VHH binders against Nicotine blue oxidoreductase (nboR). Designs and how they scored, part 1

Every score and structure here is a prediction.

Target 1, 204 residues: Nicotine blue oxidoreductase (nboR), of Paenarthrobacter nicotinovorans (Arthrobacter nicotinovorans) (q93nf6)
Amino acid sequence: MGDTDLPCVTGVLLAAGAGKRLGRGPKALLPYRGRTLVEDAAETMLVGGCHEVVIVLGANAQAVCARANLEPYRIVVNHDWSSGMGSSYLAGDAAAHTKNHILVALVDQPGLSVTTVGRLLVSHRPGRISSAAYSSLDSPRVLRRGHPMVIDAGLRPAVASTVSGDAGARVFLRQKPWLVDLIDCSDESTGEDVDTVEQMYRLL
Structure headers, positions and changes below count from the first letter of each chain, unless a header shows other numbers; Kabat numbers aren't used for antibody chains.
F, E and O stand for the ipSAE by ESMFold2-Fast, ESMFold2 and OpenDDE, each averaged over both directions (binder to target, target to binder). V2 = 0.75 x the mean of E and O + 0.25 x the DockQ between their complexes.
[cut] stands for letters that were removed.
Atom coordinates printed by the task and the answers are left out, and those that the model quotes come from them; centres of patches stay.

## First folded at step 12 (VHH)

Design m5
Fold by OpenDDE, look of step 13:
Structure m5 (fold): chain B 204 residues (1-204), chain A 123 residues (1-123)
Amino acid sequence: as target 1 above (204 residues)
Amino acid sequence: EVQLLESGGGEVQPGGSLRLSCAASGFTFSSYAISWYRQAPGKQREWVSYISSGGSTYYAESVKGRFTISRDNAKNTLYLQMSSLRAEDTAVYYCAREDEDYRGWFSDYFDIWGQGTLVTVKP
């Protein structure tokens, strides 16, 4: 019975931002479901089927580590967090085994669910990118790519090579849209990030 | 009022050249990344080119080597120099301001669009 060595998936949780917009400290430490956003997201990724979770911290790494229980997860501190999301992504990517797929999520997406993670992992096809997709109330028939996203191990180098400056991985996705599979997750979330105080209060 | 306004569209023969402009107003142009999009009749809108606030440029494979995106921050204007135009380049071209925040990492987040300018490539 050939051990079909199913490639492992490393969850990469990007949580390196300063969260300046909310004025309440790092987004990672925002309360959610009786714990912090970073704890909730990381657990969701693990329970959802990731083999391991790498949390990329940055601006408030010390505070986050002091206040959140992150013992079950691998922590990577991006000292270049101020340069933008790209450096955090690269840090997370580098921490994952080269043979693993990565599931990339943002800490400020409270809509991340075990179901969404599982759906992406099950739906993932080799050599492709699987993206959560969401419809809006204004366009219920149009799916837009969002978070989280599974990047095939074979595509990770190519994606990483496009991550420069402020362009991020979105450039790669735009250049090669045929590699991206949209997985409808509209039933789980709106795909919106917590960027405003109003959004935060809706979650409380 | 924040606004983008495209101009420069018209009819051109295959192999010809055209320069599009996108005039920005109501915001600090130099602080934003801007993209060109196009939509052909009966087709979905497609990404054409991107220029970051820092001046980094990227292109769709279909236009690479033929199109050049540039910006003049002093004039608050984005440009798209198109050369070696093809029939398949016929479309309404739009410029769009990008949000470079976290939301823009994996998803396309555009908060402002122009009205578009029509480019027709006919023999």
Scores: ipSAE 0.408, ipTM 0.733, lowest interface PAE 1.3, mean pLDDT 87
Fold by ESMFold2, fold request of step 15:
Structure m5 (fold): chain B 204 residues (1-204), chain A 123 residues (1-123)
Amino acid sequence: as target 1 above (204 residues)
Amino acid sequence: EVQLLESGGGEVQPGGSLRLSCAASGFTFSSYAISWYRQAPGKQREWVSYISSGGSTYYAESVKGRFTISRDNAKNTLYLQMSSLRAEDTAVYYCAREDEDYRGWFSDYFDIWGQGTLVTVKP
């Protein structure tokens, strides 16, 4: 089966935060694999099989658009970004066609791979949430939910209702663990995270 | 520095009620979402309920309709009102401060746990 066999999925890349914990400036613009972090993540989602990518910006949206090549993607500016990630999620969800599944990714979680995205999309089943999951070297028999995840079109209203209640996606997952398929992506873990990228950026 | 202290556990008859408290200190309580978890002997710790900083409440399916989470920000105290108790509710109950970092959006990471309070529902 080829890439035309994948479900219609809108990638939703949450990139609205200010990114201030270990460094200065928006995390979306941190250098990563020869580009900005936002460019790398968005392209990975698109190449991995998402039909389109919606990038939700907030803090420093003008700077991000000026410094990153985002022409292939749809941009949503969340002017309420300071209220938290919930408003950014809802803005991205609202921009996706109601019949599409969404693949949700965070810009500050580097190491997203084309293989991980493709595996989630191929593995996804109707009425479910498909979550990338990882084991550690210390606990190789235990998979833990991680990033990214696919939310079935039919579940999007219920997840959005939970997020609107100021709880985030984690509460929906806790309430209905039987709806979650864990998709083993341990082979795609790079060991990198946003703190590591910020540390290297600060030294340059 | 940062502490959570559970209290109010004890023995109760089936069908009975019990109110748990979680006293918080060392942080701005009103700015954090807080959860209750429980752990029965020999079992994995499981989520029970969540209350956001703004007061929105959510429950595990197994306790929905029987338990009520609430908070009093003036007293820095979280509550769990438990009603219609059953044998399967026997567990040590913990409160936990939710991570507000974006990494915690998709996973179950916690900064701070309490020491727990035992609830025993008699046979």
Scores: ipSAE 0.362, ipTM 0.713, lowest interface PAE 2.5, mean pLDDT 81
Fold by ESMFold2, look of step 12:
Structure m5 (fold): chain B 204 residues (1-204), chain A 123 residues (1-123)
Amino acid sequence: as target 1 above (204 residues)
Amino acid sequence: EVQLLESGGGEVQPGGSLRLSCAASGFTFSSYAISWYRQAPGKQREWVSYISSGGSTYYAESVKGRFTISRDNAKNTLYLQMSSLRAEDTAVYYCAREDEDYRGWFSDYFDIWGQGTLVTVKP
């Protein structure tokens, strides 16, 4: 029962458009594998084992909802998206049931896969953060934290407090590195963002 | 053009104090969070402290209560006030400009570092 249960995990997909732009409209709507990036990422999270997926939209939320089929997912519109990723993270965190872990992913990372999501969920230990990690471009034997990451339900209030205190998740991770398990996902992705026209080759 | 320049290092007795400075130029200092890092001989660089553009401060557990980070945006200068110094605080101390976009949310990558200033706490 408890020994064999998959953890109850809410996928939180950050797709608010507060970051980089490719000049072809919102990154969430970029074509990928016969659909949009946002559709692919959300389905990947669900198929990979998340119990549900919350998609946080902001920039062009109306256009994204009109163009993408997001019916299977829960949508949260962050009207403060321009203030940065912190407000989008807090909106997604608040939408998830307090007892669930959350798996946080960025829509503009091209390497998200069902295998990566599943590996994180299988590897997750209570009271921890389980972070996908990738080989450094300069040091292939060195893993660097990336996304997605699983934040244990018990740690969600502390992470949210740090984010609310005008710091990113990176400061929480630096203060408490012993709480972070790095899960090697180099076989699936380099962890690089899709944020330039040249990086679009990763989508083709 | 973008430059960070540390100063204020030196030798000190255990329990002593030093103040480090980091002078910034070539960018809008007030718009960026800045961190202090340190590197002891033969060790990897480790994070020491962070101050946001809005002035919120955070510290590694090993320095909490002993070190205070601050900034003077009018002078484009970051400070680290160190007190109750211990032998294990001996290191070259660096300031680094934080990346405040999506890339920096989950990673520790930096492209802008200072040259470092040496702090030696005598046995």
Scores: ipSAE 0.412, ipTM 0.736, lowest interface PAE 2.0, mean pLDDT 81
Fold by OpenDDE, fold request of step 15:
Structure m5 (fold): chain B 204 residues (1-204), chain A 123 residues (1-123)
Amino acid sequence: as target 1 above (204 residues)
Amino acid sequence: EVQLLESGGGEVQPGGSLRLSCAASGFTFSSYAISWYRQAPGKQREWVSYISSGGSTYYAESVKGRFTISRDNAKNTLYLQMSSLRAEDTAVYYCAREDEDYRGWFSDYFDIWGQGTLVTVKP
């Protein structure tokens, strides 16, 4: 059966933040492409090749569920969302099958594209972490790792063990940079999240 | 003006110890995670150690057990205690303020760097 069965990948969409910085409600519900950011991101992940998508909610979970169409996706509510993104990651990780790779994305990155997701999945190597990478206008020759990232099933426990409330998976990546493959996605996005009102308006 | 200023570098013999300091100004020091980096001659900059705003500490494998990162929020100062120094530890050491937003959670994003302090380990 020579069908190189593509490894199963669970998309983990982190959307548990309160979005307090923007003052317009949860980032997950911001309008984008005629729908909400959370809907757009989740669909992008599925269309991009994820087998399933787990959406991790937290702050305003009830509101998000009420206002967004999330029926096609698995919803996990992180009740410890206030402790930081680490707890949300862990919640998402725990929801994914142990044998699956996970593709982790952030809801406030509207630059996520089907192409980016597909590129990461196709480029992923066993036992490694595949990270979208982006160059900046200021440093066009320098690729910086960003989101989304594919974490190999075998590495998930190790990554999870390093995640705390106030320290992210970035520590693991720094400790073991040789495990990370950078996939250039500069043609798709800047890799930046929506963090400012100005950025938000550019999306509207 | 937001600034980081490293100090404490110098020459030391193998097996010796040094303590580096990073003085922060112009921002709420206690709210930020900070990392030490180093760059050896002819090599790429490498991560050395990290301390979160909450005080969690992490180290590169190459310095584990030898280096200790700490912070004094009252003094707006980051420290790196280095012991059992080796020739391969020779580098310019930098402190960098981390942006812990969503982008920075998985990726390395530093918006402020110090000028660095030179550590030379020579017999």
Scores: ipSAE 0.360, ipTM 0.702, lowest interface PAE 1.5, mean pLDDT 87
Fold by OpenDDE, fold request of step 15:
Structure m5 (fold): chain B 204 residues (1-204), chain A 123 residues (1-123)
Amino acid sequence: as target 1 above (204 residues)
Amino acid sequence: EVQLLESGGGEVQPGGSLRLSCAASGFTFSSYAISWYRQAPGKQREWVSYISSGGSTYYAESVKGRFTISRDNAKNTLYLQMSSLRAEDTAVYYCAREDEDYRGWFSDYFDIWGQGTLVTVKP
């Protein structure tokens, strides 16, 4: 891309976790919508408007690649996945062109929709972070930032510099809350992660 | 019953020090990241400090270099050592546990809050 071109958006799908809590293997391979979570999420990101999708794998990367159809996407294997989500984020970030924004999503959030992705991309303002935001039944008037989020290309280095293995990008977001725009996506999902068997079955 | 209980608040002079404690019960303390928040009169609640389950510590710019967050997992207790206190540090201080249902990389969900402890910095 030339310097005069509008920045593209690289979808970064974090799917490197082992899925230990579910005990059913990597979350990436959980069935969803007639396919796997990783396939569904990646396609959603692409159809939603990302120019490309980078899938960050780690735990059971070989199995995931063997069982899921990931041909349309770029695969990055984080061999340091056990250190935490931070290393996966950094791996995904590094795979994206320096001039691109990144839309970061988690594989264990099956509520991700094309609409959500599109909404974030359309709403994104330069030099900012656009975060999907969700209200809960317990707090219907309070929007909480969640996934996915768009990080402006210009902010990526700063975010990356604050990322730790176990804290993620939370620190940056808390230190600079004024950079974050909340995009209401409560109509699309609750924003919750799939961490329990009950949650999984609810999606089936 | 899951509970957080703050203590250690009080009055202190500018430049003074104070140590807050947050006692946790009813859950596996060591598995959770915990944050300190504070709310000054007439102001919104603001993030102060964060400690991950792994022990990584982070601070708001306003308290960096003056406050120290720590945890004792054996005692199920979170601490906030405050030094060089300023008038603007006057607030009710809360500890908050990360929501176990929202473990996302970018999520900022806290499901359990203490009742708070008042810190007043004045001559």
Scores: ipSAE 0.371, ipTM 0.706, lowest interface PAE 1.4, mean pLDDT 87

Design m5
Fold by OpenDDE, fold request of step 15:
Structure m5 (fold): chain B 204 residues (1-204), chain A 123 residues (1-123)
Amino acid sequence: as target 1 above (204 residues)
Amino acid sequence: EVQLLESGGGEVQPGGSLRLSCAASGFTFSSYAISWYRQAPGKQREWVSYISSGGSTYYAESVKGRFTISRDNAKNTLYLQMSSLRAEDTAVYYCAREDEDYRGWFSDYFDIWGQGTLVTVKP
């Protein structure tokens, strides 16, 4: 009886940044919905359908672990966080089982919702990348890829190979746009990250 | 004022070569990654090439082996050397500064675009 074991999806939450722009500590610890951004995002990923969640910490890992309840999640500390997002991605990718798809999210994306996560997981096609997509006010008819993104297990090595050095995974996406399925999530969020105090207050 | 200005476009025969320039001003050029894009008539804008702040280069499959991206930080200028040009390379070519913040890691985020320069490849 061939256990059609649907491939599991590991949520990879990237939260290793220093959050220097906000001056209020790491973005992971920003208050959101009565808890922290990292707690909210991680829970959202689980509730949304991820089998497990790996949280990649970095600049303020100790503080984040001390102040946030992260017990239900796997924690990976990227000691090379200062080298950029690439090292954090690779750390998260490496923590996921090789057979699993990964859903990659950023902690500073407060618009992440259970619906968005679920939509991506349900819409995901084997051998492809499923990306949340958002329209802008300036271009309401144009969908642009954003976060989160599901990467098929089979594509993970290829994506990871492009993340070395100062290169980004975005280059892979640009080189192989035909592998990317855009999933419209404009109804859930603008896709923007919280980079300014003003943005934060708008969300609170 | 932050600005990118493309130049070097023109008409060229198939198999010919052309060098585009993108002059940057108003910001620390060396600190930014920058890309070339092109838009052919009636088509969507497509990514052509990327160079990181560290000098790593990447190309679209369609131009790989024919185009070379480079930068001169001392001159605040980005270049695209095009060789073995084809009719399908006809487009307006744009340079765009990339924001390498977190949101730009998996998504395209360009905060500054040039006005473009037209390249026409025809017999």
Scores: ipSAE 0.351, ipTM 0.696, lowest interface PAE 1.4, mean pLDDT 87
Fold by ESMFold2, fold request of step 15:
Structure m5 (fold): chain B 204 residues (1-204), chain A 123 residues (1-123)
Amino acid sequence: as target 1 above (204 residues)
Amino acid sequence: EVQLLESGGGEVQPGGSLRLSCAASGFTFSSYAISWYRQAPGKQREWVSYISSGGSTYYAESVKGRFTISRDNAKNTLYLQMSSLRAEDTAVYYCAREDEDYRGWFSDYFDIWGQGTLVTVKP
């Protein structure tokens, strides 16, 4: 499958969190792989095949822009960040060209790889959601939905409608599981992505 | 101190009705979305219904039109009104507080949920 067969995709990196829940500063600036989390994730999305990357910032936008090199990416500031991550998703979705699919990732989910991004983009089928999925060490036969996730351009209005109804994107997925393709990315993760982020925040 | 306590389960005949309650304590109930889940013997937990902090409701296709989720923020209580019950609805029912940070955006991550209440629909 060559690059002319790949979908036109905007990467949407959600990085608006204030860090108050963990009692730390902006998570986007945590050190990771020799740079900040936000720089690492955005570069991974771009190198992995996204046409462009939109980074959604929030309460800490000025500090993040001052300390991270984000020149290659498009920045959107979500002024409603305190209402929750639904508003950040909607801001990123609105910034993407209507014809593009979006690949959505979270800044506090480290371990995103170029291979995972590329696999999702190559595997994506029209009219569907393509979700990276992982098995755990204890349940290697069971794939669980994780990140990142590709939302087909045609489904973006329906997902946005659910998110605008004060529900997360996960509610759309719970209501329409037949639209979701789980793409096995266990070889690119230990199956403990959320625990890895929490360990990093607790140690640092 | 943070707790969710389900009640109202029991045995019912096919076509019958039950009302489940979930009493919340130790947190600002009105600020969180809450879901009902269920788990039949030998099966994985299954999402049933969701109500946002603002009162918007969502349902799994298998229960839509038969179940109604609601909340009373003054009493810190979540409800599930179940009607037209079928044998396939037999399960332990749980309420769970939705996580509002980025960790749970894509997955069903919960840090707080209840002990469950058993609903049995007779054959």
Scores: ipSAE 0.385, ipTM 0.720, lowest interface PAE 2.5, mean pLDDT 81
Fold by ESMFold2, fold request of step 15:
Structure m5 (fold): chain B 204 residues (1-204), chain A 123 residues (1-123)
Amino acid sequence: as target 1 above (204 residues)
Amino acid sequence: EVQLLESGGGEVQPGGSLRLSCAASGFTFSSYAISWYRQAPGKQREWVSYISSGGSTYYAESVKGRFTISRDNAKNTLYLQMSSLRAEDTAVYYCAREDEDYRGWFSDYFDIWGQGTLVTVKP
C-alpha cells in the first residue's frame, strides 16, 4: 500500500500567556462551565473530533499542571513564551505528527464549541486553511476570521516557515488569503464579537 | 496618549515613487509590530505590509518587490517606500499598531489606527 493513511487532526491549544488582564492568576485556570478554561477548551477539542490535544503552556505551566486535570492531553512547555505567540505555535506544531492537520485554538477566547470544532473538521478541504468566521449584528454579510482554525498538514511547513516570535500566523494568512476558507460559525456565537474571557465576564 | 500620524501622500505619475511616513507617539514604538494598510474607494481595507518589533518585514503579494517597509526606532517613525507605482495602488494608506495578544493571531484586531494619507497614481 502507498502512503494513503488519511490524516488525523491534532488539536493545538495555545495556553502560554501570562494572564495579567484580569488579575486572577493564569487565564488557563479561570473557571468556565464548571471547570477551568483550559480543561473546557481541551475537552471541547477532543469531543469535537480532534484525535488528540496538545496543550502549550508557558508562564504558569507549573501552577496550571498542579491545579487542572490535564491527564488526557499532551503537555508541551514553551520556555520561550515571552518572545511572543509564534514560539508557542511552533512548539505545538512540532509536537503534532507531521501527517496530521492541526486545529489551533486559544485558551482565553470564548466561543469554542463542539459544534464549531466538528463543522471545521467536516468542512475542511485538502491544501487549505479552514477558519471559523463570525459576522457582527451590524455587518451580517461580512465574515471575519476568528477562533479556531484548521491548518492542513500539507501547509504546516509553509506556515511554520513564516512564523517568528514577532509575527505569528497572521502574516501567512495576510500573504495568502486565497488559501483560507471562511466557515460561517455565527450561529455558535452569542451574537457579539467577543474575543476574550474578560469581555465575557463584563457581560455577566 | 497613543497616536499614529501618516504623511507623504500625493499625486504621482505611473512608474513613480513616493515615501510614506507614520509618526508614532504615546507608546514604546520599538516594542510593537506595525502594519500598513490601504483602502481604495468602494473597497475594503487591505493589508499592505508588516514590520515586526525585531525588524522582520513581510508584504502582500501585490506589492512585493515594489514596496519596502522600514522603521526608525530613534525617531518613532515607520516608513513605506513605494516604487513602480500603478493605478491599482491609488488608495488612502493607513498605519496600524499590531495587537500582540492572542486576538491578533486569529483576527485583525487593532485598537490604534492613523487617519490616513492619500496616494493618487495618475492614469
Scores: ipSAE 0.334, ipTM 0.694, lowest interface PAE 2.8, mean pLDDT 81

